# VH-VL binders against Nucleoside-triphosphatase THEP1, part 5

Target 1, 177 residues: Nucleoside-triphosphatase THEP1, of Natranaerobius thermophilus (b2a6v4)
Amino acid sequence: MTESNILLTGKPGIGKTTVIKRTVELLSCSSTGFYTREIKRGDPRVGFEIISLQTGERLPLAHTDFTTAEDRVGKYGVKAENLLGFLKEINEAMTSNKPQCLVIDEIGKMEFFTPGFHETVDKAFQSSYPLLATIMKKSHKFCDYLKNRGDTDVIEVTENNRDDLPEKLAKRIEEQL

## First folded at step 19 (VH-VL)

Design ab2 (from w3 with heavy chain Y110S)
Fold by OpenDDE, fold request of step 20:
Structure ab2 (fold): chain C 177 residues (1-177), chain A 121 residues (1-121), chain B 108 residues (1-108)
Amino acid sequence: as target 1 above (177 residues)
Amino acid sequence: EVQLVQSGAEVKKPGSSVKVSCKASGYTFTNYAISWVRQAPGQGLEWMGGIIPIFGTANYAQKFQGRVTITADKSTSTAYMELSSLRSEDTAVYYCARLKYTWEGWYFDSWGKGTTVTVSS
Amino acid sequence: SSELTQDPAVSVALGQTVRITCQGDSLRNYYATWYQQKPGQAPILVIYGENNRPSGIPDRFSGSSSGNTASLTITGAQAEDEADYYCNSRDSSGNHVVFGGGTKLTVL
């Protein structure tokens, strides 16, 4: 029996989000959650935006221009409030009792500044819904806990497997629906 | 400056209900969670529940589920805690506290001054 | 659910070091937060995360964790440090906040 929770890890830029997006496209059910995309100004990465899988809404989560932000991750100011609505959608979806795949990209530093984030993550892991998420590589007590859960499969995304992963993941998720 | 202003002391009879308010100011109300923590005389801190205003639904400690209702009014930046079926053991100081989330941890960084609720016959 | 346990009372001589420890299974998964409370006052945050001090908290306060424990250490205890100290974290589900029973620190 396969784990119901799938965590993708890997170095930055390896294509974790791409794997998520391609997997979601292969699913017969709806996907609820969000994915993160880099914001570039020319060549340099200047921030990150989050995109809702349900609505397609795009909001900046972190940006170098957020200079007055209370919360910061490196050179980025974090606008944590922009994730609140997305988390609300996830929480509501978890109580909807409709077949769906939950998607959280990413379980990372920037997202932790949002109230209810780790609670939402916990609920997702504990839910009966398939969960597909990305998680930061850096050690963190909560993240390490998630990675070590017995019901969780942690997959390192690499150049060697990233092209084949979507089909494999989609198959696994479909089997859980 | 962040302020959490709570409603005044309450004296209640057993079996009645009490509703304590916590008006927040000095920050964006919807961007933080509010929790309610009580402390009986000479006892420790006890988490009752919390709410993230934008979520609309609260989380409750199992001990109080079914007896406590926590709500948030975004228009007035006020959180409420209503405890029903009061008993003498509910006599305590009730605090509202703002919960801050970070990747380095979470913490209550602001507390109300507390509301004394006395339940007696 | 999970509970946090801590010694009800400890004492420390002025200028000496004291460690207050909190124990609970959930501490393996979640960070602990520490609060100081003096009579008639609301709790005050002293340590959060692994070892973060908020502004205004003296550097003699530090935090640490190991396994299912978290500890607050006061290095060079001062008279004003006499207070109740509470650890705080999440229960095993992560959806509930829990407090330790509190530790009364007496400075001798």
Scores: ipSAE 0.914, ipTM 0.953, lowest interface PAE 0.5, mean pLDDT 96
Fold by OpenDDE, fold request of step 20:
Structure ab2 (fold): chain C 177 residues (1-177), chain A 121 residues (1-121), chain B 108 residues (1-108)
Amino acid sequence: as target 1 above (177 residues)
Amino acid sequence: EVQLVQSGAEVKKPGSSVKVSCKASGYTFTNYAISWVRQAPGQGLEWMGGIIPIFGTANYAQKFQGRVTITADKSTSTAYMELSSLRSEDTAVYYCARLKYTWEGWYFDSWGKGTTVTVSS
Amino acid sequence: SSELTQDPAVSVALGQTVRITCQGDSLRNYYATWYQQKPGQAPILVIYGENNRPSGIPDRFSGSSSGNTASLTITGAQAEDEADYYCNSRDSSGNHVVFGGGTKLTVL
């Protein structure tokens, strides 16, 4: 089976998101989805924000200031509701029949608190659209399932390959369109 | 406190439709999913479908596809389940339940008290 | 869609340990959730994820999983534990919720 889904793994800060962004820039088609960026207050990381590839909208997903949040990942409170709109966009895009690349950065702990997230991920994997996503490295039942799918290529991003990956990934994705 | 208040018992004729309501309170309605689960007398739990209010469209079990309609009214924080072409085997207690998502599992943490729907000629 | 199967009935002596198992292919990919239901009542969440207990659930309840199975264990069964227990998860697509057939637990 040809791998139509690409999952990027790697150590924190290795540049997975950068690879995603650079890849997206090389594509001839539009990209639908989101990527995650760290929020810094001076030097320390204080949270994470999600950014829509379609609209450029930025919303905080997790933050140390979200002290009353029910959902937490480490020191961060999670505002899961902020991802709902982005998931809706992805779901609508998947039914549009528009040539596009789906992007989910990342499939991680924080995102799982959002209603419909894992369903959206499953739909993306099952769709005819090329999927480029990042995924948490730690073992997790659902994540491990995704990594072990026969139609999925798992690529570890390292310092040795991160600069060359965007071109390679873009070519692969283009071939799927 | 999270509460799901369902509409009262229904007695219906075969072929008719029933619409059950579930009014949610104690939390932000749009931030959680609502599912409908029924249980026939002496039988097990059966998931019918669910909705994430912000999505606007529901997901249904295959068994009920085309016969059930689940909707959510954000203005009143109320979810609805309408089942058409009722049959005797649709006689059951119908529950609405809030579905919570976490990185380690998904679960129904709040349930309505159930609505008894009786279908008889 | 994928289904979850449970033994319809099990018994346990007071103070003893009982294990209720749920089996289904989807359990390889998705966590199971367990509910307790007593007559005339709505289900109550008892275990979710690998082994998470919500507030108010006694620590004698625990969860585990292996392969295509998930299990609920009651260590030191009490009389009030007599009830129906349902496992719950997703189907193979991940887009639908599924329940097991339920297990009636009798405490002797």
Scores: ipSAE 0.915, ipTM 0.953, lowest interface PAE 0.5, mean pLDDT 96
Fold by ESMFold2, fold request of step 20:
Structure ab2 (fold): chain C 177 residues (1-177), chain A 121 residues (1-121), chain B 108 residues (1-108)
Amino acid sequence: as target 1 above (177 residues)
Amino acid sequence: EVQLVQSGAEVKKPGSSVKVSCKASGYTFTNYAISWVRQAPGQGLEWMGGIIPIFGTANYAQKFQGRVTITADKSTSTAYMELSSLRSEDTAVYYCARLKYTWEGWYFDSWGKGTTVTVSS
Amino acid sequence: SSELTQDPAVSVALGQTVRITCQGDSLRNYYATWYQQKPGQAPILVIYGENNRPSGIPDRFSGSSSGNTASLTITGAQAEDEADYYCNSRDSSGNHVVFGGGTKLTVL
């Protein structure tokens, strides 16, 4: 198979994280990595948290309450250090001999502030492990490179395909293992 | 203010080893990558490797793989670079530098003053 | 063999425009960063990413890239711009930092 890396893209709120979570639930192998959730205070989004697929540990990555953070994206301060432990989990998994799927939700602006993030992403794309990730739509030299890799399948999540994708993706990932 | 204070100059014989220290202050040591960059007299900058202290493992330039060891001591906020089997060509200024990541790339935002290592008989 | 190639020397007349180039296949995939170094000093950041100029760097410094080439442009060169300039990026794996060989800029 020429396309062992799967990148999901699509409009905000279309269900990319739901596709990730449902795909992982269908896998027989373990999954290592993280996904993101919005933090809301009522209707307004006030931040984002990251959740480990292995442990369920959650930490805020970005929040409007992080007013003194040096790293910022729009109204959100970024606590880049909170992602470090999750990156350590992914890097350790890549040196194991255990069959598993790597998961990165999201390859995006906030995550790039974390030391070792883009290196971890590079290693994951180059590894023999299946990779399931989401990626920001914004133009970015490194992200554009990832989307154009010959071993990478970029899939736009839409209303028409989001309910069918988890089974299809899980089957593809299992076939790589 | 971020500061990287390096150990003093060294004079070494060929075949020996040198260990240079880099004491960090003014920031949370474990939250940033530290790299070692050297510059021989009249030559350009050469990246040797780096470490993210919380990961506990280092990444090395292929040229130095097997001769360089980079470590971090979280309790003293100090990074170390040890270069073994020294040759006269290893005579250089050795810098430690903190690597800052952003979503549009990365750069060394703080440099030590450098440590001169001279290798001679 | 260097993964990033720079001309070793370039000259510019005072007040004129100069372009310092850096070539390498990895520049298609990874941003370039530019450092200025004067004798006896550690390098100073002048441009990072495609064209981000840090606070305190004169606006005569700008950056650009196209294909496998990154460029540092100094518009209206001044005597104090005389220095060595290094491009900096990643190797083809993305995991190793690499520097170009450096370009000595002479302001005439």
Scores: ipSAE 0.841, ipTM 0.912, lowest interface PAE 0.6, mean pLDDT 92
Fold by OpenDDE, last read:
Structure ab2 (fold): chain C 177 residues (1-177), chain A 121 residues (1-121), chain B 108 residues (1-108)
Amino acid sequence: as target 1 above (177 residues)
Amino acid sequence: EVQLVQSGAEVKKPGSSVKVSCKASGYTFTNYAISWVRQAPGQGLEWMGGIIPIFGTANYAQKFQGRVTITADKSTSTAYMELSSLRSEDTAVYYCARLKYTWEGWYFDSWGKGTTVTVSS
Amino acid sequence: SSELTQDPAVSVALGQTVRITCQGDSLRNYYATWYQQKPGQAPILVIYGENNRPSGIPDRFSGSSSGNTASLTITGAQAEDEADYYCNSRDSSGNHVVFGGGTKLTVL
């Protein structure tokens, strides 16, 4: 018996999102959720955008240009409201009773500003659907809780395993469907 | 300035229903969650349920499941709490509160003034 | 679902330090928030997260956590601190909000 929840952790830029994207592409079932991509203007990173796996919609979640944002993470202003629609999609999917893989990239600081985020995450972990998510590496009460769940497999993404992980993860997820 | 304006006091008979409103202003209604918390005379705070307007569905405390309905009207920025099959034990002050989420936790940063609901025969 | 427990009443001498503790299994997984309530008023947020004070709350209020407990500490209690204090968090599922039973603080 394999854990139904898979958490990917690793240092920034190691390729966690790439692993998720490649894994999703290998799945025979639909994937519901979102992934995060860096926004660059030339060389410097200026923000982060979230992309829906269902619709392909792209919205900025955090950006240096969001100077009036109430919520901030470092140099980035956060538009937490932009994640609400994506969370709604996940919540609706969890009640759809169709085979699918839930994807949350990332369980991180920026996302926690969105109402219903940690609730959605909890529900995803508690659901019967396979969950593939990335999670912040630094200690955080809620994140640590998730990592320590008995039904969760935490995998550190490294340069040594990132190329092989998609096929392995896809196989595991398929077995859970 | 964030404001939550609640409807006025209610006096109800046992078995009836009460619907309390909470009109929000001073912020984007759809970007925050609204919860309902009640407090019986001389008792503690009791969470009843909450709603994220954009989701359209509410979460309820188990104690009130099936007896309470929480809704949100985006067009009027108003949240509602309806409690049915009222009992004398439902006599309390009912608060609506805005729930703020952060990476360091969540908190109710704004409260209505409360609505007194009295249930008596 | 998980419950939060706290002592119903505590007292502190003026200028002294008092700690109000909240206990519950869910506190291992979720942050606690603390509210102050005076008679006839709505609750007021005093501490959230590990140790965050909102604007307007004096720095004599602080928060801490350990294991399945969270604590509110008032260092140098003032007369105006006499009130009821409630801890707040999530239940074990994370889907429900829960409050402690409240602690009545008397300043002597």
Scores: ipSAE 0.917, ipTM 0.955, lowest interface PAE 0.5, mean pLDDT 96

Design ab2 (from w3 with heavy chain Y110S)
Fold by ESMFold2, fold request of step 20:
Structure ab2 (fold): chain C 177 residues (1-177), chain A 121 residues (1-121), chain B 108 residues (1-108)
Amino acid sequence: as target 1 above (177 residues)
Amino acid sequence: EVQLVQSGAEVKKPGSSVKVSCKASGYTFTNYAISWVRQAPGQGLEWMGGIIPIFGTANYAQKFQGRVTITADKSTSTAYMELSSLRSEDTAVYYCARLKYTWEGWYFDSWGKGTTVTVSS
Amino acid sequence: SSELTQDPAVSVALGQTVRITCQGDSLRNYYATWYQQKPGQAPILVIYGENNRPSGIPDRFSGSSSGNTASLTITGAQAEDEADYYCNSRDSSGNHVVFGGGTKLTVL
């Protein structure tokens, strides 16, 4: 495919983040960006953390304990400032001329609260770097635009394909470099 | 509680430069974008550019690229806009404004009172 | 900016409904925001996103969008609604903020 932007969609919990992490592990090039993990206190989910692919830094993005946060999604307060450093890493990678795969997990409600997120996503989609991202299923004007771009391949992750996708995507991304 | 306090009015001659300051308080300065928006007499609002201080670089409207410099001083929580090669068409009120992002859009949630810059004789 | 186009003036009779429009290709991809401005004052946020009204804005203000057009609707216009109204969004790249030229609303 000539499509340099790959968007993964699918039901919550289907394994989108796992597909991203396995794909990145198969790449010979470096990967810059972040992925998301649930924070659990015992069994119930209490928040979400973001993890840098470049540095391994982990910070909470949203949590039920953020009771004074102005930005909220449902029961979770959002600490949008915690994503700023990760966006800086992505923006710097796009000017570095090093072979890299950009990774954004997830283009979703919580991330949109962070200053510069919209702009960073736009730049990543417009760049010549391979982009591997997940995107929320919910209808959203900007997200719908991204899904409909001519240079973008939208792949729904399912139980039937999730185990095969990492090798296919890694091969495709390596070809672009 | 969020406040943006701008420097005072300026009277300038054509060909000179002006630098307007915007002191922020009531929030963590480095975590929000600050923009500069101008309005000439009887005219509409015009975005000139903005900066997210932690990113360290400014983003400029194409019209102003090369004439405007936007900076931020994290130690004083102050943003600056400098416009060079002034001409009479640059006579305007210059606002600083804080840009807030949400998942359904973005908006300027706090505005300075404006700084009048007059370019004449 | 020229990227977002608004009619320069609109009139409405007191108590009637008025619609202020904003057109631009980028509105297909980016949400619009609406500001009210009265003489000598900084702009005040009225509507952002699809139809989000901040606290303190009367419920007679609503927003909508379709295609490349965003609209601000005032249902039951009041004398204090007389002001300039600006739409605000992004340019075609998504990286720059743009304003429409503004619409002067006169309440008759």
Scores: ipSAE 0.832, ipTM 0.908, lowest interface PAE 0.6, mean pLDDT 92
Fold by ESMFold2, last read:
Structure ab2 (fold): chain C 177 residues (1-177), chain A 121 residues (1-121), chain B 108 residues (1-108)
Amino acid sequence: as target 1 above (177 residues)
Amino acid sequence: EVQLVQSGAEVKKPGSSVKVSCKASGYTFTNYAISWVRQAPGQGLEWMGGIIPIFGTANYAQKFQGRVTITADKSTSTAYMELSSLRSEDTAVYYCARLKYTWEGWYFDSWGKGTTVTVSS
Amino acid sequence: SSELTQDPAVSVALGQTVRITCQGDSLRNYYATWYQQKPGQAPILVIYGENNRPSGIPDRFSGSSSGNTASLTITGAQAEDEADYYCNSRDSSGNHVVFGGGTKLTVL
């Protein structure tokens, strides 16, 4: 059966975002969505930023300096509003009917605070567009549902497979288009 | 403090339209979803639809698709719900409510006081 | 259908424990939220997620879920708990908010 949704899991720092970026570079179609990058102050991580694949816009999603943020995950304040424009891009892509790969890095705690994130993810999984996403390993009712969907392939990124995955994933995504 | 101030009660004829306003204060209006929820006399709560103002588009319950229009005016921090082709069954209290997202679900964390709309000849 | 089903009424003796249930297939995939509503008032949040209680809600209120069922439990029910209770979640698409039909709790 067809598995149009690809979910990458794995330990922090294993290279999930690198796999996504290399996969997207190999695709001949457009890619719409976002990926995350750590923000470091010297050696320690102090936050996370999100980068639009469509526009290149970069905004902080979470940071230790966001001390007055209403939403928090551990030591990080979350600026959930900063993801709103990226969600708008994904939703617009899904109504365009142009061949595209949707990219969501990450389906995780911080992103769930953003209004419309859950709904956007639902729509993306239900759409006919290929979806390449990372997802948190933590148990979560909605995430567990996504991982158990019959049209979804959950792939753990490891040291053994991370270098080979981009070519395999790009080929699979192209075949779905 | 978060406040949602709704427009006053209305009496309307069948076949007409009503537009209810919900003025928000105490938070960044464009960054939160606002929903409209109605309750007919002696009946339960019924979600009509909602909007995230910065998205500019609304999401509607299937039952109301084609009759309801939900909009947001960023410059006045005001959401609107317009219901057309009114029937007597549309007599209800209409609430606006702010939807708060968390990683373990969603909830309405602030409600307006409600606007009574009465549809009668 | 993405309907959430609640019993229309339940009763509890003062000081006793009651469970109000909500059933629907979408509850396998989406968290439930519970509201209390008294006559002439807007609803008040009681429980969200599996069992998150907002500030100001007495600790006699708790929530749980299993399979397609969400439950609100009141231990040591008080007269002031007499109200309508609504479960709230998503439809099968995840894009629409849905409410259960409500349960009228009578404290005897």
Scores: ipSAE 0.826, ipTM 0.902, lowest interface PAE 0.6, mean pLDDT 92
Fold by ESMFold2, fold request of step 20:
Structure ab2 (fold): chain C 177 residues (1-177), chain A 121 residues (1-121), chain B 108 residues (1-108)
Amino acid sequence: as target 1 above (177 residues)
Amino acid sequence: EVQLVQSGAEVKKPGSSVKVSCKASGYTFTNYAISWVRQAPGQGLEWMGGIIPIFGTANYAQKFQGRVTITADKSTSTAYMELSSLRSEDTAVYYCARLKYTWEGWYFDSWGKGTTVTVSS
Amino acid sequence: SSELTQDPAVSVALGQTVRITCQGDSLRNYYATWYQQKPGQAPILVIYGENNRPSGIPDRFSGSSSGNTASLTITGAQAEDEADYYCNSRDSSGNHVVFGGGTKLTVL
């Protein structure tokens, strides 16, 4: 009965990743997937890195220093290959039949360059596993489909709700398991 | 430069199998999806299946499930497609193609020249 | 039976505008890609995503979509545009690649 797919939206810097991490800390089950952290050189953001929830492995996904990258979003070159191992972890988890929460932070422009990302997201949404994800606000045919799925709850993170969301979300996820 | 070099033409009898190779160069083989697409004489394009070598498992079109095996050998940067229980209607040109992903879609960005397989008695 | 449906043939007078369509329920959720193929050749990419034109493809080629339909439009058709055109997308699962049956374009 609980909507198994939870999508967080909100302005950059509002705390979507913090809500993800805090929710995961409250779960009794395993969590499989990744979250995103910005990379700063002093004050300016110069890139993004991805961090595995299971292993703590960190790899840069996008950076201004990736000047030879074929794939780009604005000033950032994208090393799409760096996400491949994380996608493999998620796909393997979905065949394990063990209780767990899938985590994808973020379903966004940079991640779509990675072979298999689109398909992994589709499988995760179609699976019986709870999914906690962030998604870009920008209009995109596939993302709009995800946001409009009947089994999906889209929640905008705001300054007013971000501190209360982790406990509410963890409770909802535990009810699915 | 990205290149996909396919094995040569094959003539096969009904009931046999064929294995077509696709050797990749000019990129990191394990990091990109490769698909197999066939085209019978006078007919359209037909996706058979594909593989992302680092994932290790192939994905097959329903029509070919149980008859096709797609593999990748990372040490030689070579993808293979094997089609079993051949019939005359399997006579076609078989292409390998690399799948490129972007945030607004995806496309085959490099194609092999094709391998003609003729099934005749 | 194809999950993506195209008319088998379309004609256009030289210099006129033609639209080639592709229909399928999965096009509501997944972008379409268009390929041109001439006899004896591998397909070449013409349009990917909604309306992304690769380098070297003339700006007379454009793409669009609405509901379950994707379209390739050629404005000012030229003799060299005579070819087969295939739409390409995903099935309802999102995990399988599918092609339409192809449309033979004749430039009159």
Scores: ipSAE 0.820, ipTM 0.902, lowest interface PAE 0.6, mean pLDDT 91
Fold by OpenDDE, fold request of step 20:
Order: C-alpha cells, then sequence, then structure tokens
Structure ab2 (fold): chain C 177 residues (1-177), chain A 121 residues (1-121), chain B 108 residues (1-108)
C-alpha cells in the first residue's frame, strides 16, 4: 500500500503487459518507459518488440531472424542496442522533475544484455517516481533482490485479478504523485 | 577482434591535468560500455568510472567525483578519461575496459594495455 | 558505497585445491566476477555470474556464491595459476563498480 514500486509477475501470456498498458492509460500523468509485445508470424511467436511510451517508437529486441546476434536467449537473437535509446529516455525523465510514472516491461533476460539496463532499473527503484514494472519469475540474484525490497509490492497477475488490476494500480500510483 | 588501444605514457606535474584516450575497434562502439580502472604501483584495481556512449553521461566512483571526466566520441569510437588536480598518489597505470552486460552478470571482457601516468614535481 | 574484501594472500600446493573468497554486502544482490592478473599485464576475466567460464579459461576454475560471499575455486592448481585475483561487483546502489583488494595466490 505504501510501496512506491510495483512489480508484476505471472505466467507467460497471462496479460501482464495488458495490465500495464491499461494502467498507464488511466493515469493523469505521463508515463516514461517501454513495454514489450510479442511478434508473431502466424501462430508461433518469433520475437519480441519494445515500444516507447513516450515516442511510440517500435523496435525489435529479440527475434528468430537475428541469426548473427552475439547475444541469444533460446531461439531468439537479441539486438540489445535497440533498447539503449529507450533507457536513455528513462534516465533523462528521472532528472526532469516532472510528475510521471516509470514503466519497465520487462525486467527480463533479454533486456539485461543492454548496457545500462541494470543501472536504469536500480535508479528507477531508488527514485521518488512511481515505478510499474514486470519481472521474470525465474530465479536470479538481482531479480530476487528487487522482489524482496521493502519498498516494493510484488503482485501476481492471474486470470482472476487481471481485469481489475489496472484501476487499482492507477489509483495507487496517483496517490504517489 | 576486439581491441582497445590507449594513448601513450604521461608525465605530469602536481596540479595539472591528464587526458587518456582509448580507441575501440572490432565491435560496435555504442553497443558496449567503457570503464576506466587504475592501478597504483603494487596496489589493487580501482574503478574510476564508466560511460555508455549513447547516454553521453558517465558514472563515477565517489572518490573521483568532481575530479574525473569520462567522455566518449562515437564518431571516432574513442573514450576519454581526464583527471584534474593531479597529485603524486595518482601515479598509476590507467586501463580502459569494455563492460559487457548479460543476464548472467556484468564483466570486463576486454582491456587496454594500460597507460602509465606519472605525477612528480 | 559498498566494499569487497579479500584475503591479501593465499598459497596452494601444486595440484591441490584453493578457494579464494570475496565478501561484501552488495554480493547479496549482485553477482561477482573474477579476474586474474599477472605482473605487467592487464587483468583477464576468469569467472562471471554464478559459475560462467569464458572460452580459453581452464575448467579447473569455478565460481560459487553464498550469502554475502563469492568464491573462486581452483581445483588442481597449476604453476601458471600463480597470480593476483580480484573479485568485482557492484556497490549497494548498483550504479558503481567495485573491486576487492585482490588476493595474491602463490603456488608451492
Amino acid sequence: as target 1 above (177 residues)
Amino acid sequence: EVQLVQSGAEVKKPGSSVKVSCKASGYTFTNYAISWVRQAPGQGLEWMGGIIPIFGTANYAQKFQGRVTITADKSTSTAYMELSSLRSEDTAVYYCARLKYTWEGWYFDSWGKGTTVTVSS
Amino acid sequence: SSELTQDPAVSVALGQTVRITCQGDSLRNYYATWYQQKPGQAPILVIYGENNRPSGIPDRFSGSSSGNTASLTITGAQAEDEADYYCNSRDSSGNHVVFGGGTKLTVL
């Protein structure tokens, strides 16, 4: 209730990103950050793209077609450099002194290949701005640290709560502005 | 092959400034961070700061805040470290190193050969 | 900022196992990396993450962590392993890089 940082977890496809998008739409302030969307070629998922909440720019972060990528997560090649500009936006926003909500979707395996991602996440958690983020459920030292922070509320997104979460989260975030 | 080529040795007077360069090649300069690490004679490694070229701003160790400036020139793929108000204890080998980020950790996978900076009156 | 501490010196007999430990509060939150440095040379990455070994590093090198500690283990030390070893991680803020004081390993 008093936590300034909100982390959403949940099984793949449960609708975490949808919850974030709907929450952002309900906020009276601007939102800075990015969300991730699956790239599908027909039915199968072939990659992931990131979308800036500020500019609307869409860039692929990971894709099966990135066959020459140095960094890989499973069948996907990761183009980590595509996230750099978005991280820069977040960092600049954190020094703007404007009411805003920071959004990071997601704190995941693919994003960690980008220089400055770790630092940006830490800064966001340490900032006075409300933070709404998704995080991988997989065990990881840094992720576990984030989940266990005293100023962080970890919410499991389920089929039972996902439809009501946006309004609840929006209200909480608004109270922090 | 990844290479970090640093500028040559420097001899400086106390109170002066030194600017060391690190030219990167063999990879996309903007895709990795560059850090500066120094090592005084017989001493350990000491992180000074680092920069992500596309960000344009650097992070610094508290010890060097206000005295060190780290910059990156994307057009030449070169990182710079300028240390001002030099004192004798700044005598050291200064390394630039490429910092790689992964899900499994962050690490320096490439190092320059080092630049010896000697501060003496 | 947080600090990382190491024993300044350790020794190991040829063919034996040695463990170099790094301690610091930030290690609870961040992985440690390990570097080997020989006189007159730049450091070389040996271990990163929980237990990742770069190509070219012998499999006798391994990493582990527990609580606020990280350890580098050399199983079957060789003469060429004599060097300084530095642990590395982030400070408590996560925005600064920190090194341990280094451990001089002597192979007897």
Scores: ipSAE 0.916, ipTM 0.955, lowest interface PAE 0.5, mean pLDDT 96

